# Miniprotein binders against p81326: the designs that were tried, part 181

Target 1, 226 residues: p81326
Amino acid sequence: MLHFGGFIMEINHISKILEKEREEYIRNKVEEYLKQGFSKDDAVNKANQSWRTYIGHRIQDVIYNLLKKFLKDSGLKVTTDKALNNRNLPEELDKVKRLIAINYGEYLFLPDADVIVYKVENNDIKIIAIISVKNSFRERRFETTYWKLKLKESPVTSHIKVFLATPDKDNEISYKCPNGKPKKMRIILEYELDGIYFLKEDFEETEKAKHFGKIVEDIIEISKKL
Key: E = the ipSAE of ESMFold2; O = the ipSAE of OpenDDE; V2 = 0.75 times the mean of E and O plus 0.25 times the DockQ between their complexes.

## First folded at step 14 (miniprotein)

Design v10
Fold by OpenDDE base, second read of step 15:
Structure v10 (fold): chain B 226 residues (1-226), chain A 83 residues (1-83)
Amino acid sequence: as target 1 above (226 residues)
Amino acid sequence: SDLEKMAEQLIEFAEYLIRLAEEYLEEGRPKIAIEWLELAVRFLQMALELARKNNLDELAERIEKLIERAKELIERAEKIKES
């Protein structure tokens, strides 16, 4: 339904806008750190680290709000791991938290879940999907895969779809075999995850690797089968 | 209708982008605010097209007002950027 060519194009602009902020952000942070007494090199490094964290949160927030709005009419609800980090949760969110928890024997831990999609039917909560949103893969390249594998180990969580959403600015996973050389990360992520969704046009499309514009429809379809 | 729902979804997302842009304006970052506002306008234009094609006149009018508001915010942001 949302496969309007225009919608796909506008999704790609999200990442472009976020990148336009970088130069100004870095400049301002460098100045801030210099005023704090850091060396020029240290200030630049700290500014770049700050940017990575900042832009990561920004893209996650935008994607969260996008999914929240476009899934609402389908009766699907959306939350985040951040929203689940409260001691006093509403009953609904407390149930969501418990239904995505991974067992480590003495401890339960939550997977990294930037976006959590669930439905409520007759007071029963069904977790549909977890979406990991990554701006870049410089760090923790297979973290999402780890969580997917852990979720598969329990009958309570094995049905949960795990998706990756990324603009893949550095083209780390956009193609499987560029120039005839296999991209290990693309191949593994595509194999282990339920889908990869790109916020860009220049990528190798497969059954599991799609444009982000398709994620809403895919989630709705999955929700109907649960 | 499904098209009406889609138009409403586009509107709601555009309204989010407008709020996001307003946050950037409050932070003194008009350049980025303008970029988000322009994106919001494009989403609203898509919604408007859907509304018009389906003879949803009331919805179309609502969207047009939102576009106007977004454009006014752009103009304000441009003035801040030039100051």
Scores: ipSAE 0.831, ipTM 0.931, lowest interface PAE 0.6, mean pLDDT 93
Fold by ESMFold2-Fast, scan of step 14:
Order: C-alpha cells, then sequence, then structure tokens
Structure v10 (fold): chain B 226 residues (1-226), chain A 83 residues (1-83)
C-alpha cells in the first residue's frame, strides 16, 4: 500500500517534468524564431503552437508505455490508433479496430482513440477503455465527447470507457469562473466522459476528474467489472 | 509472485524512462534527461525494496546494476550540462 501510494505520487511527478520541459522548449523556440526575423509576439505564438504539437506526441507516448508496462500483469493489452492504421494488421489488432469502429451507413470510421486498452479472453476481444489526449480545447473542445456519445449508440461499443488526458496548461477546463462555478466546457466534458486525468497539480478534484497517477488503478478496477 | 511481477513492471517502466532520457541526451537536452533519469531511479528503488523484502537476490542485483547505470548517465548529463 505504501509503495502504491508512492507509485501514484511518482507518476504524478511526470506532470512536473513536462512543465519544466515546456519552459525550456518555449525559451529555445522563441530564440530560434526571433533569429529567423519574426516579431516577439509572433515568435511566442509560434513557439506555443510548436509546443502543443510536440507535447501531444510525448504525452501519448508516456501514457502508452505507462499503461503497457503496468497493465500487463492484469491480463490487459495496450495499443494505439497509429498501430491500427497499419495496412498489414495482425489478426488481434484487426479485431480491436473492428470493435471500436463506428458505422456511418456504408462507411466505418475510428474514434479519436490515442491509446486503447483491451483484454483477450477465450480468443475473444473486449475493449476496456479509450484514452484521448488533448493539449488545447480551442478548436476541438468537444471532440472526445462526440466520440463517447457515438460509442454509446451501439451495444457493441456502449461499455467502452472514454477518458480524456490533458495538461490543460491554459486552464481551459481546470479553472473556475469568477463565481466559483466550473466552466461550462468542464461541466459538459466531466458529465459525458467516464473520466478526466489532469497532468497538472492545481485543479478541483472530483470523482471523475483526477490526477493522472490514478489512471493505472482505475483501468484495472474497471477491467475486473467487465 | 504478485510482488515479483510488480517489481518487474517497475523495472520495465524505469528502463523506458532511461531510454527516453538517452534520447534527450542525444538531442543535447541534459537538463530534461536528468529529470527522467532521477524518476527512473526512484521507480528502481521501489522495485529494489520489493525484491529485498521477498529475498529475490538475483532480481535485487539486477536492479542495483540498473540504478548504477542510471546514476552514471546522470553524471554524464551533468558534465554535458556544464559544458
Amino acid sequence: as target 1 above (226 residues)
Amino acid sequence: SDLEKMAEQLIEFAEYLIRLAEEYLEEGRPKIAIEWLELAVRFLQMALELARKNNLDELAERIEKLIERAKELIERAEKIKES
């Protein structure tokens, strides 16, 4: 138990490392763009855009490796949407792809599922959870919610848990309005999704909005109930 | 045992963090590499405690060697940072 508590704390420390990297990355990119002749404001904006692209890949990679390493003993497997887009899919991954695909008449599309957790029992596949990673809510604020609602429409996919993982650096969903109420976007995302995992320290925790370090134990617990 | 499996999972994640840190070193980013290496050492120390409590001597020796490797990489990164 004591070791497990320490485990959660150390996983949460990943958020601090990513924040330190952001500070260094932004400084270096601003200097680079200034050297290229951009104005200070343009350099800062471009550096922030570059960071959002870069950190998205890093967070996805960290979540994938974290879950792959710590879920193995629970009989759970982990894959990514990038793996599922390979033309020569192994049979197991082809089945995973088909079990998360959403029907639009004559067309099938995958949800935005950066990391996918599933289990294999008697050669049958059960999808446990999909984790969507978002660094910004400017352009795609309800994308994860849209996919959750679509998955709920089918008995094949309605059991799949949909989680959001985000540093929310701009405090778009982790900060309160002046009257102390959560922002509308936070309320909607928390209501519709199965959970939000924040890669940051300061936010109002709830039953569904948690520090990132709890993701491993939550997925294990969910898998036992299926 | 379940505890031995947990120790192994901690080791595998620490090995991932060490590889990640090596990528940062290759990119000339020793400050961030050190952060990941220090985290790897803390996961390895958790694994070492589990191995020692369960008298898994060979596993404990393997973990101690990984801790020493991570510390050597930290020292290397510190030298790069100072240059």
Scores: ipSAE 0.820, ipTM 0.932, lowest interface PAE 0.5, mean pLDDT 87

Design v11 (at its last look DockQ between E and O 0.79; V2 from the best seeds 0.82)
Fold by ESMFold2-Fast, scan of step 14:
Structure v11 (fold): chain B 226 residues (1-226), chain A 83 residues (1-83)
Amino acid sequence: as target 1 above (226 residues)
Amino acid sequence: SDLEKFAEQLIEFAEYLIRLAEEYLEEGRPKIAIEWLELAVRFLQMALELARKNNLDELAERIEKLIERAKELIERAEKIKES
């Protein structure tokens, strides 16, 4: 546990690195937009919009590699929605894709599953969890919740855990007591989802809303129950 | 031992962080590269402690070389940052 405690703290330090990158990125983008002739207010707004788009890819990549490295000796495998949309799809990933797809009458669609954790037992694939990465709740705020509710409708997918991972820099769904009560969006997301992992220091932890560093241990525990 | 497997996982993640930091250096972003490299060093130091406590001398030597490489990259990044 001693070593595991240190491990969790170091994983949580990723949140601090992302914040330092945000500060540098925003400064550089504001300067760039000012040189292009935008006003200070417009430059700041555009820089923040650019950051949200840019950092989403980075967070997804970090989470993918973290889970891939630390879950493999627990018999778990990790893939991404990008991999599942590849034209040259391996047989194993084709099976994963079929097991996570949702039926809409004559149409079949994949949920928004940035990172997917599954296991292979006796040639059978069991999907353990999907992680949706959100760095802003300005748009598509309940998209992850929508996919969770759709997955619950089928016995094939109802067991799949759906997690949200987010820095929540705009403090849209995080809070810290006694600062106030949770916002409506936080209440709904926490109620409907299986968990929220925050890539930030200050927020009110609950059974389902945790610091990001606990994600590895939680997924391993879940996999043992399935 | 499961500890040896965990040490290897720490090493693999640290190697990912070093590659990530190299991408930041190529983009001319040494300040952020250093942050990722320092995190990589801390994961490698954790792996080194596990290797030493379990008398895994060959693994410890491999980890020490990786730490040395990461620190060399930090020194290089610091020089870029100064320029």
Scores: ipSAE 0.853, ipTM 0.945, lowest interface PAE 0.5, mean pLDDT 88
Fold by ESMFold2, look of step 16:
Structure v11 (fold): chain B 226 residues (1-226), chain A 83 residues (1-83)
Amino acid sequence: as target 1 above (226 residues)
Amino acid sequence: SDLEKFAEQLIEFAEYLIRLAEEYLEEGRPKIAIEWLELAVRFLQMALELARKNNLDELAERIEKLIERAKELIERAEKIKES
C-alpha cells in the first residue's frame, strides 16, 4: 500500500519551513555587515547573497537526504558535487566523477551536478540523473540547460537525465503564460530539460513540470529502462 | 514487502529531519526546529498508519516511540523559545 499523494503534499512543506527563516536571517546578517562598516546598500546586498547561499545549501541537503532514503531500496545510489570534490574519493565515487565529466580538450570539468543518482550492477556504474537545485534565477538562468546540452553531445553521457528542482518562491518559472504572455525562461527550461520539479503547490503542472515528490517514481522508472 | 520498505523510508527520512531540527536547537533557533520536528511527526504518522492498517505491531510500536521522542524535542524547543 502506497500513499504517494500524502507524501507529495508533505514534501511541499519543506520550502515553506525554509522561507519562515528568511526574515530573521536577513535582519541578523544586515546588522552584522553594518557593524563591519559596510554601507546600508552593501549590507543588504551581502545579506541577500548570504541567504541565497545558505538556503541553496539547505535545500540541496534536504533533497539529497530525501532521494538517498527513498531510492536506496530500488538499487539506486545518490551522491553530491561536494562529495565528488573530496580529496580522498572512494573508488566508486571516483568512477561516478569520471562518468559525468565533460571534455574540453585537455581539461575535464564536472557539470552542475548538485545531486547525482546512479546505480551499480556487477561493478558497472550507470549514471541515471543529475539534479540542479536553484533557489533563484537571478544569475546564470540557463546554466542547467547548458550542461544538459553538453551532456547530449556524447553517446557516453547523452542518456543522463537533467532535472531542475526549485521552490521558485518568486514565481519566475511557475507558469508558461502569466498574464497571457509567454514566459521565455519557463518555456525554454521545460523544453530543454528532462524535468522541472517544484517544491511548492502553486505552479502550472505539465508532463515535464511536476511536484517534487514525483521525482522518486520518475527516477525509478527511468532506471528500469537503462 | 513494498509496504514495509516504504514505511522504513518514511522513518529514515523523519529521523534525518529530527537530526536537522536538533542542529537548529544547538544553534539557538527553536522556532525553526519546531517546524522541522512537526514535519518529521507527519511523516512518522504516515508510516504509523501504514503499519497499523497492516497489523505490523512491532513496527507500529517503534514508530510510536519515535513520535514520542519528536514530541519531547518539540516541548524542549518550546521552553527554549520562551526563555
Scores: ipSAE 0.812, ipTM 0.930, lowest interface PAE 0.7, mean pLDDT 89
Fold by OpenDDE base, second read of step 15:
Structure v11 (fold): chain B 226 residues (1-226), chain A 83 residues (1-83)
Amino acid sequence: as target 1 above (226 residues)
Amino acid sequence: SDLEKFAEQLIEFAEYLIRLAEEYLEEGRPKIAIEWLELAVRFLQMALELARKNNLDELAERIEKLIERAKELIERAEKIKES
């Protein structure tokens, strides 16, 4: 238990480190866009948009590598939707891709799947979980929920757990009813998703809303039941 | 043991963070590199504590060498930052 507390604390630092980069990044990008001939306001807006994209990828990569390392000894494999966006895939990844695909009649599309956890047993692949990683909820607030609902519509994908991992820096979903007012986004995300995992300490913990440090154990437990 | 496995997981994650920090150094961003290296050191310290408590001397020695390497990288990054 004591070792788990330390681990949780260090996970919180991931988000803090990423946040420290913001000021320098924005400053440099603003300068770059000004040199390109944009107005000050346009440069600031573009810099902020660039930052959102950049930091989103960074946190996704860190979480991917974290899960990859901490799930490895459990016989679980980890990949990403980006890794699946190739024409020539290894047989294993091609199977993974097909097993998470959503049917739209004439077309199959992949859900947004920042991290995909699966196991291989007797050459059969079983998808365990999809983890969506979001640094902020300024855009596409219910995108993860949409994919969860779509995955539920097929017996092929209905068993796949969908989790959200976030530092929730703006406290958009950290509490259900702050000051007695329901936060629609928190309530809906918690209801529709299989879990929300926070890379921070200041949040309302529930059965589905937990610290990110618990996600490894939860995924391992789910994998044993599948 | 489960504790030994967890220690190895901490080590592997710390090694990833060290590589991440090296990328930041290559980009000329020593300040952020140092932050990642310090985090790596903390994970390694957790692993070291586990190794020592379980009398895993070889593992402890390996971890200590990694901590030393990370600290050397921090020192190098600090010099670049002051530069």
Scores: ipSAE 0.848, ipTM 0.939, lowest interface PAE 0.5, mean pLDDT 93
ESMFold2 (binder alone), look of step 16: mean pLDDT 88; pTM 0.865
OpenDDE base, look of step 16: ipSAE 0.846; ipTM 0.938
ESMFold2, look of step 17: ipSAE 0.800; ipTM 0.922
ESMFold2 (binder alone), look of step 17: mean pLDDT 88; pTM 0.863
OpenDDE base, look of step 17: ipSAE 0.847; ipTM 0.938

Design v12 (at its last look DockQ between E and O 0.81; V2 from the best seeds 0.83)
Fold by ESMFold2-Fast, scan of step 14:
Structure v12 (fold): chain B 226 residues (1-226), chain A 83 residues (1-83)
Amino acid sequence: as target 1 above (226 residues)
Amino acid sequence: SDLEKYAEQLIEFAEYLIRLAEEYLEEGRPKIAIEWLELAVRFLQMALELARKNNLDELAERIEKLIERAKELIERAEKIKES
């Protein structure tokens, strides 16, 4: 795909928009909860909790639409875990679901694949990548790595790239050794995953840890090798 | 061509951002709507540069109309914000 550099810069602006929305959202929610009779501390905690849920859905939607628009001319299709949860699935999506499902004896579970990229060739479906979207790492720290390791166990799914996309506004995984102390979460996530795409300007960039705007070209390149 | 496809991709993403901004306006959130609209305008300007440099006059005209619409929505949002 053809990128003129400005694309990466403009995609980075999404992080600034998300931060401005966070400031407005939390302010408004705190006022709302205070009017309901909650204490200031409870109002702040509830507002932050509400934000984490709200923004997760927004980021997933933005990522889905970005990938759908920019990958369509490369023979790539994009879907979501939400779409795969429909009971009456089109044949194509049913095949996608079957190709990412992980077997646990008598049970089949989908990984937490918020966005899924695949291609269709000669009536065959090949899964290219799954993208897990995380706004916070407090309680679901290694969920994405768990799914990566499970997918590697099967020849059917071992080729699937597992990416993390995150604004990481709390700097939980932005640096490997902040203040000279190794950050276990960042180090493990970078080691085990196929890539981390940051929806923010400031982070320690490596071969695997990149600006989110680079994800389109990376996925296209991967798909050409499969 | 690849350039025409890329310009169309930029346009389609910008159209998504405009629809997203319209949703924020409907919810009474003009400040955030303006942010998404300004980003949409920047993607459209990128597409416009590509269209003009490659003499894609019809595509350029379509993009210019979308930029005008986005700017009109920004003006509307600014008035709501000041209210």
Scores: ipSAE 0.818, ipTM 0.928, lowest interface PAE 0.6, mean pLDDT 88
Fold by OpenDDE base, second read of step 15:
Structure v12 (fold): chain B 226 residues (1-226), chain A 83 residues (1-83)
Amino acid sequence: as target 1 above (226 residues)
Amino acid sequence: SDLEKYAEQLIEFAEYLIRLAEEYLEEGRPKIAIEWLELAVRFLQMALELARKNNLDELAERIEKLIERAKELIERAEKIKES
């Protein structure tokens, strides 16, 4: 049994550290944009947008590396959609790319896949899970749900689990029915996705809504059934 | 053993965090670098506890050296921050 208690607590610190960077980052970017000739209001808006992009990438990278390290000994491999956006891919990654592609008739497109977990058995690749990492839900609230539904439409991709990982800093999906009022986003995401994993302690736990510390074990268990 | 594997996973993740912190130091952001280094130390401490409980002396020694390195980086970062 992984001594999960300490691990869980340290995972919660990841989001906290990333938040501590915000004030300094915004200040520096505002100054940069002011020097470029933007108005104060424009500079602030651009700085905030830059921060959202920056912090989004940072949390994705941390989670990617975490999963890569903690899944390695289970024979599971981890990649990203960014790694698949190359013309000359190794054969293994080219196969991964094809196995997650969604058919739109004349075109194939990849789902948003911040982290892709797969295994290689007898030179065959099996995609196990896609993890979408979101720092906030200000934009594209149901994008992950869309991709899950699209993946279900094909027998090639229907088995792929789709998970959401988030610190949910604004408590947008942490509880189903706070103060007796249903939170539509939490309910829909939990219903449509295979799981939601929180990088925080303060959330309503359910069968599908768990602490991020459980994601490694869950993925390993799924991999054994495929 | 499963515990030894888990300890190694903790070490590898901590090493990633140390590299991440070094990137922040290169960017002139020692405050955030220190935060990542402190987190790395905590992961290493967890690994050390596991190593000691399982009488993995060589692994424990390796972890202790990594902790020492991380602490030295923290000290360096603090000096940069105060400068």
Scores: ipSAE 0.850, ipTM 0.939, lowest interface PAE 0.5, mean pLDDT 93
Fold by ESMFold2, look of step 16:
Structure v12 (fold): chain B 226 residues (1-226), chain A 83 residues (1-83)
Amino acid sequence: as target 1 above (226 residues)
Amino acid sequence: SDLEKYAEQLIEFAEYLIRLAEEYLEEGRPKIAIEWLELAVRFLQMALELARKNNLDELAERIEKLIERAKELIERAEKIKES
């Protein structure tokens, strides 16, 4: 039902709005920094840094709300790494946190899990998927693959699907062989992760590289097998 | 039914988009608010099509009122943009 072309097309429209938001945001921030006395070069650099922080939160919020609304009637619940880092966790979220955390002796770390999908059955919590939201691949290119490999090490966490969601506005991973040459980053991400979901129209679609609008049905189908 | 659940999910996501647009209006950013509102209307129109095809008249009337509300917000945002 969710695979109607209209749904996928409208979800991809989100990335177009985000790009328009970038233009307005940068312009406003440059003006703000110029009024504070910064040079043009410094104002532009500061505006771009501000944008990277801002857009990361915006993309995550939109994806969180989309998944929350479209998954709730399938018995699936959604939370975020921000919510899990609260000191006053309800019992349910404390269990979610412990079920995805990786133990390094004296230390416990959450994987790169911006959005977490889970279900509750018979008072038991089952983690279905984690979604890493990446706006750019200039930094931390393969952090998500590292966390997938760590989760695979234990039969307790090996079932957890690890997805990457991205607008990939700069076409860093959109094609496997741009200009006839294999793109290492796209090849490795696709091979190691359970799926890459693009918030845009133009990319090389494969079994694992899909339009973001397909993620809802994929998660629902996975949850039925668990 | 699954179709009714899907229509409700489209409505709830559109309502989130409307609230997001209202935040942009409060920040004095009507141009971007209009973009999010137009997307919300498109999701509501998808829900309306489902409701009409399945003869869910009460649901269709509710969706039409939500579309009317969103279009009123677009009109307000256009006026703010001119100010």
Scores: ipSAE 0.823, ipTM 0.931, lowest interface PAE 0.6, mean pLDDT 88
ESMFold2 (binder alone), look of step 16: mean pLDDT 88; pTM 0.870
OpenDDE base, look of step 16: ipSAE 0.848; ipTM 0.939

Design v13
Fold by ESMFold2-Fast, scan of step 14:
Formats: C-alpha cells, structure tokens, sequence
Structure v13 (fold): chain B 226 residues (1-226), chain A 83 residues (1-83)
C-alpha cells in the first residue's frame, strides 16, 4: 500500500516553490512598472494584481495535472471549465457541461469549476466532484459556496461534491478561531462546502478541512459509493 | 498490480513537472525551473523505491533514466543561473 505521508510532504514543496516565485515575480514587476513612470504605490498594486492572475493559472494547471495522473487508474476522468467552454466539444464533454450547468431563466452558467472529476459508465456520465482553486480570498470570497448552494437545488446536481483547494499563504481561512476570535470566512466555507484542501503545512484540520495530499483518496472513495 | 499503477502515476506526474520546468527554462527562469525539477526527482525516487521493492526491473531502469535526465536538466539550469 502506498503511504501518502511522503506524497503530502512533496505537495507542501509546491506551495514553497510558488512562494519563491512570488517574491521574484513581484520584485521584477515593481521594477518594470517604476521604469514605465508609475508611482511606487501604483507599481506595487499593479504587480500584485499581475501576480494574482498569473499564479491562479499556474496552480490550477498543477492541480489539474496531479488529479488527472492520480485518478486515471480508478476509472475517473478529469476536465476543466476552460475545456468545457470550447466551441467544438466532444460528445462526452458536452454531456459533462450539460450536467453541471445552472439555469438562470434565459441563461445557463457553469459553476466555478476549475477542475471537474467524472466517470463514464456505458456512455452515461456521473459527475463526482468540482474543485475550485483559490490562491487568495481578497475578492470573490463566497463564490464557491454560492455555486455549492445552487447545485444543491437540483436532483441532477445535488450529489456533486464541491471542494476548495488553496495554498492560503496569508492564513485567511487556515484557522477557525485564532486568539478566540471566529474567522467568519473559514467557518462559512467549511460549513457549506464538502471539503477544503490546503496546499500548506499549517492549518486547523477537521473532517472537512484536510491537506491537499488526501484529495485523491477522498475522491476515489466518493466515486465507489456512486 | 496496485503498487505498479501507483509507481506509474508518480512517474507521469514527475514527467509533467519536468515539462513545466522546461517551460521555465525557455522563459529564462532557471531558479524556479530547478525547484520544479528537484520536486520531479523526489517523485521519481518514490516511484523507484516502489519499483525496486516489487522487483519491477524494467520499470526501475526506466525511472533511473528519467532521474538522470532530470538531473542533467538541473545541471544545465545551474549553469544558466550562474551566467
């Protein structure tokens, strides 16, 4: 049996690598903007905005590839919301899109589904989980919970697990009650979502709040019950 | 076997990390490329341990070649970083 302890340790290195890249990226972008004539405050602000967009794409790609590689032998398939927004969808992905799209009268929208895990059984699609990847909680704080609550409203989508994956470098949701003061965001996210997976060493672990290294075994276990 | 499948999963993720590191090298970012390559080597070493303990000689040889390739890329990146 594969021990995930070593795997968890190596996943923590991902967070450390991303942090080293952040420091270098921000310094270089600040210098670049200063040379363009921006003030120090504007340069710092623009550099931080640039980093948030850049790193969001990187961590989503890493998580997508990790899940794709580690779930394939369990009969599970992995896709992304970007793939589902392709104009010429294969039949299988078109079915996946239809099974997770939410109706708003005249409009249909996909949830915040950076990564989607599903299985195929005799051409029938069963959606297992949707993973939302967030590097920061400054904006769009409860976006993932909104999508979870909407998915719960329909018998077609109510079984779908909604997970959040995050490095949470700024400790925004790592603890429920640091110094006895409740962290509203962490409490609400844990309550409403099916799980929070941290790409870091330090956080308050609960039944729903776990290290990211546990996500593979959790998803496989969930899929066996369907 | 399940252990052989797990070793293959570790290898495939390590191969992804090597490709990612190569992208960083192409962008002139050897310092970060080295970090991803070192992580890839660690996953490959985990896979190698599983292959050796289960007497999967062909798989072990394949993993050893991938580790050597990753180490050669680290050496290349170190030279670029020093330049």
Amino acid sequence: as target 1 above (226 residues)
Amino acid sequence: SDLEKHAEQLIEFAEYLIRLAEEYLEEGRPKIAIEWLELAVRFLQMALELARKNNLDELAERIEKLIERAKELIERAEKIKES
Scores: ipSAE 0.773, ipTM 0.913, lowest interface PAE 0.9, mean pLDDT 88

Design v14 (at its last look DockQ between E and O 0.81; V2 from the best seeds 0.81)
Fold by OpenDDE base, second read of step 15:
Structure v14 (fold): chain B 226 residues (1-226), chain A 83 residues (1-83)
Amino acid sequence: as target 1 above (226 residues)
Amino acid sequence: SDLEKRAEQMIEFAEYLIRLAEEYLEEGRPKIAIEWLELAVRFLQMALELARKNNLDELAERIEKLIERAKELIERAEKIKES
C-alpha cells in the first residue's frame, strides 16, 4: 500500500512538470509569430493553439512509455495509432490495426487510439484496451465517447475497453455535481466509457473514475478475463 | 519476485525520463530537464527502497549508480541554467 501511494504522488508530478513549460513555450512562440508578421492578438492565439498540440503529444508520449514499461512483465504489448499509420507494417501490428478498425461501409477507419494495449497468445492477437489521453477538453469533448460507441457496434471490437486518461487541468470533469449542478461532460464520459483515470488527486472517485495509478492493475485484470 | 519486477519497471521508466530530460537539454531547456531528472531520481529511490527491503543487493547497486548518473546530469543542467 505504501509503495502505491508514492507511485500515485509521482504520477501527479507528470502533469505539473508539463505545465511549468507553458509560460516559456508561449513566450517563445509569440515572439516567433510576431517576427513572421502576425498581430499581437493573432500571435497569442496561434501560440496557445501550438501549445495545446505540443503538450497533448508530450503527455501522450509520457503515458505511452509509462504503460509500456509497467505492463511489459504481464505479457501485454503497447502501441499507438501513430505507429499503425504506416503502409508497411509488421504482421503483428497489421493485425492490431485490423482488429481496432471501425466499419463505415466502403471504408474502414481507426478510432483515435493514443495507446493500444493488446496480448499475443498462440499467434492470435487480442485487443485489451484503448486509452485516450487528453490534457484538456477544450476541443472534441465527446470524441472518445464516439469511438467507444462505434467500437460497441461490432462483435469484433465490442470487448475492447476504452479508457480516458487526463490530468483534467481545468477541472471540467473532476466532479459530477459541483455545487449541486450536474457536469454533463463528466456524467456522460463516465457513463459511456469503461473508465476515467485522473493524473491528479483532487477529483470525485467512483467505480469508473479512479486515479491513473490504478490503470495498470485494472488493465492486467481485464487481460486475464479476455 | 513481483517486487523485483516492480523495481525493474520503475528503473526502466526512470531511464526513459532521463532520456527525455536529455532531449530537453539538447533543446536548451535545462529548467524542464532538471524537473524530469528529479522525477527520475524519485522513481529510482522508490525502486531502491524495494530492492533493499527484499535484499536485492545487485539491483540496489545498479539503482544507486543510476541515481548518481541522474544527479550528475542535474548538476550539469544547473550549470547550463546559470550560464
Scores: ipSAE 0.835, ipTM 0.934, lowest interface PAE 0.6, mean pLDDT 92
Fold by ESMFold2, look of step 16:
Structure v14 (fold): chain B 226 residues (1-226), chain A 83 residues (1-83)
Amino acid sequence: as target 1 above (226 residues)
Amino acid sequence: SDLEKRAEQMIEFAEYLIRLAEEYLEEGRPKIAIEWLELAVRFLQMALELARKNNLDELAERIEKLIERAKELIERAEKIKES
């Protein structure tokens, strides 16, 4: 409906708030480390490292809560990798965990699946999509594509859509050919994944690369085809 | 109705944002708390528009009270920020 235009616009504010949080977070952490006796340079380095961990968890939490609220009336449920690693899993989540796990002989590992969307029909669980949340691409550049390829290897997981959600603050994957040069990371991620959802306004929009606010509609539509 | 469901979803997400902002206020971070509260108000305003267009008077009244509460939290956060 037409309210979605307003919804998409407000979602773009999330990335602006997250960036404002960075400055305050760094300042507070530097002060904390200085009180612990670290030099200014060491305090700054530690604060930046702390920020990278913090912001990853914050983005995931916001995305989880957004999807949980906006998907619930479409018969879709949402969980996280943290919830699936809990020692005392409810039966439903234990089934979700088994349905996305990759078997390596004696070992069973979860893919890089920060947020998982699934549905329950007649006591059967169907995994719809996993969303990998990346704040930056300094490391683990293509690990999401690795997990997509692993999920495709089994008929029980090959239908699972694999999405990447990112603010991409540093424009590492925002454009396909910046300055006339193909950006390998953007091109490969877009080719291999089922979608990339940007938590910002300025990027090259394509069939697979969209504003994050569109992810709710896309997931609902996919769930109806399964 | 579908529009009522959408309004309820916006309310629930706004309530999450308000709780997030309250955590920031407890941590002494009112500037960021205000940003999240303002986003919550914008979602509540979208929900209010849907409720009014569909003549859902009880829902609209509930949303108006939530907006007032969020604005009171913003005022409180502004006082903390300036102190």
Scores: ipSAE 0.783, ipTM 0.915, lowest interface PAE 0.7, mean pLDDT 88
Fold by ESMFold2-Fast, scan of step 14:
Structure v14 (fold): chain B 226 residues (1-226), chain A 83 residues (1-83)
Amino acid sequence: as target 1 above (226 residues)
Amino acid sequence: SDLEKRAEQMIEFAEYLIRLAEEYLEEGRPKIAIEWLELAVRFLQMALELARKNNLDELAERIEKLIERAKELIERAEKIKES
């Protein structure tokens, strides 16, 4: 039985807080750039670029702490790409890093794994899910999809679920074309990825594209089947 | 037991949200700090309801004190915002 607790709605309220912060941040940054002598159009453009960089770190941090707190009693552990790039890795995290690293001849690279969910079972580590956080799709729109396809190539990593988490403030993938068809980028991302979690209220939910508040229960359910 | 675990998860996330709000206050951003604090209070109120319905008196007392501290932070943030 899937429990629909009030906490799902409260997790979804994070999207409203992020929107209020965006409005304040943009206003303040526009004023700052205008004082520096930039034109109004340049100030607005620069403020929007600054917001996208700034909020990415916040969303990653919030998702990490949310999952860490709510998954702990389900036998699941949570880490970040930042933790895996630490110089002195604990043995457990070193194993996690090796289980998601992709080989490119002489080189090993981590996928865009902003947040990683795994379990430890009988001293074996199993990676459950990778969450990639994106605030803009203009230049790196299929990066998460690329990593999903690479992970599918190996029996070691092919079971790993790859999720995208995004406020999609510019409506780049939550918007439908005037004819009702989803945009090409949305079609490709939804088809190739295991799911998209939107940190926004206004979009059409599908089986794979959901409000962010569902992420905790979805990951718990997936972990039971893996 | 499962309800007690859920309440504890809500408490721990609310504690994170309070720390996050304190960062915003240090940055001189009381309006956004209040938003995170109000969310923390709502998680704590849900945890309190679970604790009370299951007669977890010690946990309920702990949650009530956290709600009081979060509300005091909201009052401080409101004063900063008005100034």
Scores: ipSAE 0.846, ipTM 0.941, lowest interface PAE 0.5, mean pLDDT 88
ESMFold2 (binder alone), look of step 16: mean pLDDT 88; pTM 0.865
OpenDDE base, look of step 16: ipSAE 0.834; ipTM 0.933

